# VH-VL binders against Uncharacterized protein C1F7.10, part 10

Target 1, 238 residues: Uncharacterized protein C1F7.10, of Schizosaccharomyces pombe (q09921)
Amino acid sequence: MIRILVINPNSTVQMTESVKSVLDDCTPPNVQLEYLTCPPEGPKAIECVSDGVRSAAVLMKYFEDHPPQVDAFLVSCYSDHPLVTTLRETYRKPCTGIMQASILTALSLGRKVSVVTTTKRYEPLLTDGIHAMGISDSVFAGIASTGLAPLELDSKPRAEVDALLARTALRAVNEMGADVICLGCAGMTHMAHVLEKAVGPNIPIIDGTKAGVELLASLVRMNLFTSKQGVYQAVGSD

## First folded at step 24 (VH-VL)

Design R6 (from R1 with heavy chain S31R)
Fold by OpenDDE, last read:
Structure R6 (fold): chain C 238 residues (1-238), chain A 124 residues (1-124), chain B 107 residues (1-107)
Amino acid sequence: as target 1 above (238 residues)
Amino acid sequence: QMQLVQSGAEVKKPGASVKLSCKASGYTFTRYWMHWVRQAPGQRLEWMGEIDPSGGSTYYNEKFKSRVTITVDKSASTAYMELSSLRSEDTAVYYCARGGYDMFTEYLRPFDYWGQGTLVTVSS
Amino acid sequence: NFMLTQPPSVSVSPGKTARITCRGDNIGSKSVHWYQQRPGQAPVLVMYYDSDRPSGIPERFSGSNSGNTATLTISGVEAGDEADYYCQVWDSSTDHVFGTGTKVTVL
């Protein structure tokens, strides 16, 4: 049995339950998922880089007091969250974030990747995070957002939101040249069918949470581990 | 359509407790968090605390943590705020306000809907 | 503690532009919300996430946020805009924080 710890870097339990509802429906064979919500000392939301840093610090302290008994770590935040790098430095266990997993998975399937998001707010940070992966604009088509203001996602009829998502997905493909689309957050999992219907059967839609679990499972199955030479050479606790 | 209706004005003596209510309508009560914010006469708005009705988790302003209790009755779509050991400086208008966590942006929501406010007067 | 500082008052003539500032350390990295409170009334959200307008808020309301200062701008000020305005942010250390408030008077 492969044990994967799914980490919500927010102290908000609501997010953990949301992620759990998605992953529990698509857990691969011989994989057991464990879930961890950031302790209450951590931020309720990650709204800036400093929030991420605080989150990472709180969680790393938690792991000192509660050594993880798992085979891999999944950081459930669609961002360049510092916890990913920190875990890779600290442990030999494979670790990835859902953003990283989605992008790498996408690049295994196509040559031009777009991330579709519900709002524009994440565009700069996501772009920067993806570039930080060493992903060039030659294979990154960019971020496509619906143009909706955040509160409009709740106030507008679902049908209208879906229509905008569909249009956004089509824009990613037809205008931005994407041949693979990544969902811009874990919360968009239930919206995947809208994108799939819009772009057709030839464009893969990547859910970072699902991709993360599968990627980690495969790494563990292959008995692979995080490199301990180079950037992650610090002595681990496992 | 969405509305928060608060209980009526209260007059209390120092040392007493007060429990205010906020009834929500027009939206899914458990989808959003409920906040309490007060405003003393001529003073700024002051955040007191919040509750997630879905799980009952609460967060409080450290200033009030020892005296404030926020609860909900999901069946009645109503949030409550109890403030104990009342002091004269607790005289204020108390507001409930809708907020929450946005699962898409992963940001905390602004307070987009407010109750009409409840005046609490603390005097001997 | 994270603090938000606003000017106590801003006076503006009808039809002119009012600018209300909200100062905080590195506030540009945070999401700033703005609330309007008319005398004897509850606050109303008029701007959120720096520059997004809620439904029903006129386009003459706009917001910006950079560095240490967020600004709510009201162009073409009307008599009905006379109110107290509060900025607000969420901080991981202090949770929700409101500014000191600005009284906007329409002359």
Scores: ipSAE 0.694, ipTM 0.888, lowest interface PAE 0.8, mean pLDDT 94
Fold by ESMFold2, last read:
Structure R6 (fold): chain C 238 residues (1-238), chain A 124 residues (1-124), chain B 107 residues (1-107)
Amino acid sequence: as target 1 above (238 residues)
Amino acid sequence: QMQLVQSGAEVKKPGASVKLSCKASGYTFTRYWMHWVRQAPGQRLEWMGEIDPSGGSTYYNEKFKSRVTITVDKSASTAYMELSSLRSEDTAVYYCARGGYDMFTEYLRPFDYWGQGTLVTVSS
Amino acid sequence: NFMLTQPPSVSVSPGKTARITCRGDNIGSKSVHWYQQRPGQAPVLVMYYDSDRPSGIPERFSGSNSGNTATLTISGVEAGDEADYYCQVWDSSTDHVFGTGTKVTVL
């Protein structure tokens, strides 16, 4: 039985429940998912770099007090979240984030990956995060967003938001040159189905939460581990 | 039509408690968080705390944490704020305001709708 | 604790531009929201996430945020714009914080 800890690095329980609802329908055989929401003293949202740092600090303290008994860690935040690298430094067990997992999966399937999301507010941070993985624009087509202000998304009927997401995905394929799409947010099964329907059967759509679970499960089954030579060489316990 | 309707003005003595209500209509109550914000005479707005009605999770401003309790009645689409051990400095207009966590952006919402305000006067 | 400071007042002639500043350390990394409050009334959201305009707010309202300063700009000022204006951010250590407020007077 492979135990994977799925970590919501903010303290908002509703986000953890959303991720759980996605993964409950597709948990791989012989995998047990455990879910953790950042303790209440942590940030309820992660809106800037310092929020991510504070989130990671709270969670690393939590793990000192509650040593994790799992085989792998998944950070469920679509970002370059510092918890990924701090867990890798601390533990030998495999660790990744949903952004990283989605991009690695996409590059196994297509030539140019785009990330589709709802708001342009994420575009600079996600672009920087993907570039920080060493992923160049030769294989990264960029971030496609709806261009609507966030409260406009709240006020519009679901069907209008879905139509705009569908057009955004088509722009990623037809104008930005993507042949594989990653979802730029955690835990939204409905968004995946909207994009699949819009772009047709020849464009893979990757949910980073699902991709992260499957990637970690495969690493554990291969008896692989986080490198302890170089950057992640630290005194950690598994 | 979205609306937040607050309970009426209150006059209290120092050391008492007050419990204010905020009834929501025109939207799904459990989809948004409810905040309480106060404004003393001639002063800025001051956030007191919030509740997520779906699970009852609360966050409080550290300044008020020992004296404030925020609750909901989901069946009545109503949020409550109780402030105990009242002092003359607690004389203010108290607002409820809608906010929350935006699942699409994963950012916190601004306070996009406000109640009419409830004046609480603490007088000897 | 995270603090936001605004000028106490701004006077502007009708038809001209009012600029209301909100200063805080590294506020450019935060999401800035703005509220208009007329005397005796509840606040109304007029700008959010730095530069996004809520439905029903005219295009003459705009916002910016960089470095240590966020700015709400009201062009073509009208008498009905006379109000108090508050900036607000959420900060993960201090939580929600409002600015000191700016009274806009249309003369």
Scores: ipSAE 0.662, ipTM 0.870, lowest interface PAE 2.0, mean pLDDT 91
Fold by OpenDDE, fold request of step 26:
Structure R6 (fold): chain C 238 residues (1-238), chain A 124 residues (1-124), chain B 107 residues (1-107)
Amino acid sequence: as target 1 above (238 residues)
Amino acid sequence: QMQLVQSGAEVKKPGASVKLSCKASGYTFTRYWMHWVRQAPGQRLEWMGEIDPSGGSTYYNEKFKSRVTITVDKSASTAYMELSSLRSEDTAVYYCARGGYDMFTEYLRPFDYWGQGTLVTVSS
Amino acid sequence: NFMLTQPPSVSVSPGKTARITCRGDNIGSKSVHWYQQRPGQAPVLVMYYDSDRPSGIPERFSGSNSGNTATLTISGVEAGDEADYYCQVWDSSTDHVFGTGTKVTVL
């Protein structure tokens, strides 16, 4: 049995439940998912770099008191979240964020990847994170934001949210030239069907959470581990 | 038979707000997006924003985003545009126009029907 | 920050042909719409999706779009064609964008 810890770096339990509701219906064979919501000392929603740093600190402190007993870590924040790097440094166990997982998956399916996300502010932040992965603009179509805050995905009228998602997805395809779309927010996992309906059957919509679980499971099955030679060598433990 | 009828001319002082209306008739109000476009005297057309009456989704020109609010009353088939913190430079004729997105052809619809325009004068 | 550039003015004699250009980077990949605005009136759609005419618009009006230039052509120009003409596109960076406008004068 492969044990994957799905970490919500937000202290909002509803976000965890949202992800859980999606993953519980599509958990791979021989995979057991565990869920962790950031302790209440962390931010309710990560909307900036500062929130990410605070979140990571809170969670790392938590792990000191509660050593994780899992085979892999999934950070369910669509960003270059510092927790990913920190976990990779601290443990040998595979770790990835849903952003990284979605991009890798997307590039296996197409050659012009767009990310549909929430706030406008996320566009430069996510772009920087994706570029940091070594992803070139040759295969990156860009970030398309709906203008919604992450918490508004579930608080605003469904019809309004769906309309914005659909329009944004179509913009990514028709204007930005995307041939694959990644959901750019963990809170969008249950909304993939909206994008699929909007853009049609020829464009894959990638849920980074699902992609992350599958990727991590495969890494564990291959008996792979985070490199302890180089950037992540500072601290080594299982 | 399709018609957009806008509210009357407005005279405002700097710093005030103005709310214009656009009543639609002759078509299904929620089927098309409503746009607001303004034109200062002797200047070009300038897109301000849009709203999907069916769900309330809005998009704004970044230039006006902090000062413009577009809303609709579906029961009255009426769209509204409120512009706050008015400046002399906001003196213009403001138009509502029907548009939208064709989901089948994947074309952005042209602005095929326009209101008659509303003059807003901002003066001390 | 996508921009559409039009010539400020075009003068044409009655019966002749007027050509109004709209320049934008790779505008040929976009759908261009055209609007006519007579003095003191609201704009009227005269061309959409590059070359389609709305009902009521004479066949004298035609449109094309290729490369970096869209063109509205008015053949057999009449006095009533005197107006300002605006091109328009949708762009991901700026959403709806209008051209700078062209004043067509019938001499």
Scores: ipSAE 0.007, ipTM 0.497, lowest interface PAE 11.2, mean pLDDT 91
Fold by ESMFold2, fold request of step 26:
Structure R6 (fold): chain C 238 residues (1-238), chain A 124 residues (1-124), chain B 107 residues (1-107)
Amino acid sequence: as target 1 above (238 residues)
Amino acid sequence: QMQLVQSGAEVKKPGASVKLSCKASGYTFTRYWMHWVRQAPGQRLEWMGEIDPSGGSTYYNEKFKSRVTITVDKSASTAYMELSSLRSEDTAVYYCARGGYDMFTEYLRPFDYWGQGTLVTVSS
Amino acid sequence: NFMLTQPPSVSVSPGKTARITCRGDNIGSKSVHWYQQRPGQAPVLVMYYDSDRPSGIPERFSGSNSGNTATLTISGVEAGDEADYYCQVWDSSTDHVFGTGTKVTVL
């Protein structure tokens, strides 16, 4: 039984519950998912780089006090979150984030990946995060956003929001040249469904939380581990 | 249609406690957080704390944490704020305000609806 | 702790433009919200996430945020715009913070 810790790096329990509701229905065989919400003293949202740093600090202190007994770690935040590299430095067991897992999975399946997200506010941070992985624009088509303002979800009919998401996905494929799409948000089953219907059966749509779980499970099955030669030298034990 | 209705004005002596209510209507109460914000005469707005009614999770401004308690009654769509050990500087208008965590964008909401305010006067 | 400072007052003639600033260290990395408060009334949200308008707020209200300054701009100012205006952010270390407030007077 492969035990994977799914970490919500903000302190908002509803975000953890949302991820759990998606993953529990599609957990791979012989995998047990355990969920952790950042302790209450951590940030309740991650809206900028410094929020990510603060959340990582709180979580690393938590792990010092409560050593995890799992086979792998998944950071469930679609961002360049510093907890990923901090966990790699601290533990031998595999660790990745949902943004990283989605992009690596996409590059196994298509020539040119786009991320579909909700608001334009994500575009610079996600672009920087993907470039920080060493992913060039030769295989990255860019971020496609709906431009939706944060409060518009409650004021618009679901069908109108879905139509906007569908048009955004079609723009990523038809205008930006993507042949694979990553969801730029935490595991929303409805959003994935809308995009799949919009772009048709020849475009893979990747949910980073599902991709992250499957990637980590495969690394554990292959008896692979976080390199402890060089910058991730062991700091403590797994 | 959307409405936050607060309890009436209070006059208290130093050292007493006050418990204010905020009844919500026109939206799904458990889908949003309820915040409490106060305003002393001539001063800026000051956030005191919040509650997520779905799970009962609370967050408090450290300035008030030892004296404030925020609760909900989900069946009545009502939030409460109790402030203990009152002193004259607690004289203020106290507002409830709707906010929360936006699951779609993963950002925190602004305070998009406010109650009418409750004056609490601490004197004598 | 994250702090927000606003000018105490802004005077503007009817039909002209009022600019209300909100200063904070690196406020450009935060999402800025704005509230209008008339005497004896509750605040009303007039701008959020720097530049998004809630339903019912006229297009003459606009917002921007970069560096250390966020700005609420009211063009074509009307007598009904006379009120106190507060900026607000959520900061992960300080939590919700309101600005010092700006009284807009329409003369």
Scores: ipSAE 0.643, ipTM 0.868, lowest interface PAE 2.0, mean pLDDT 91

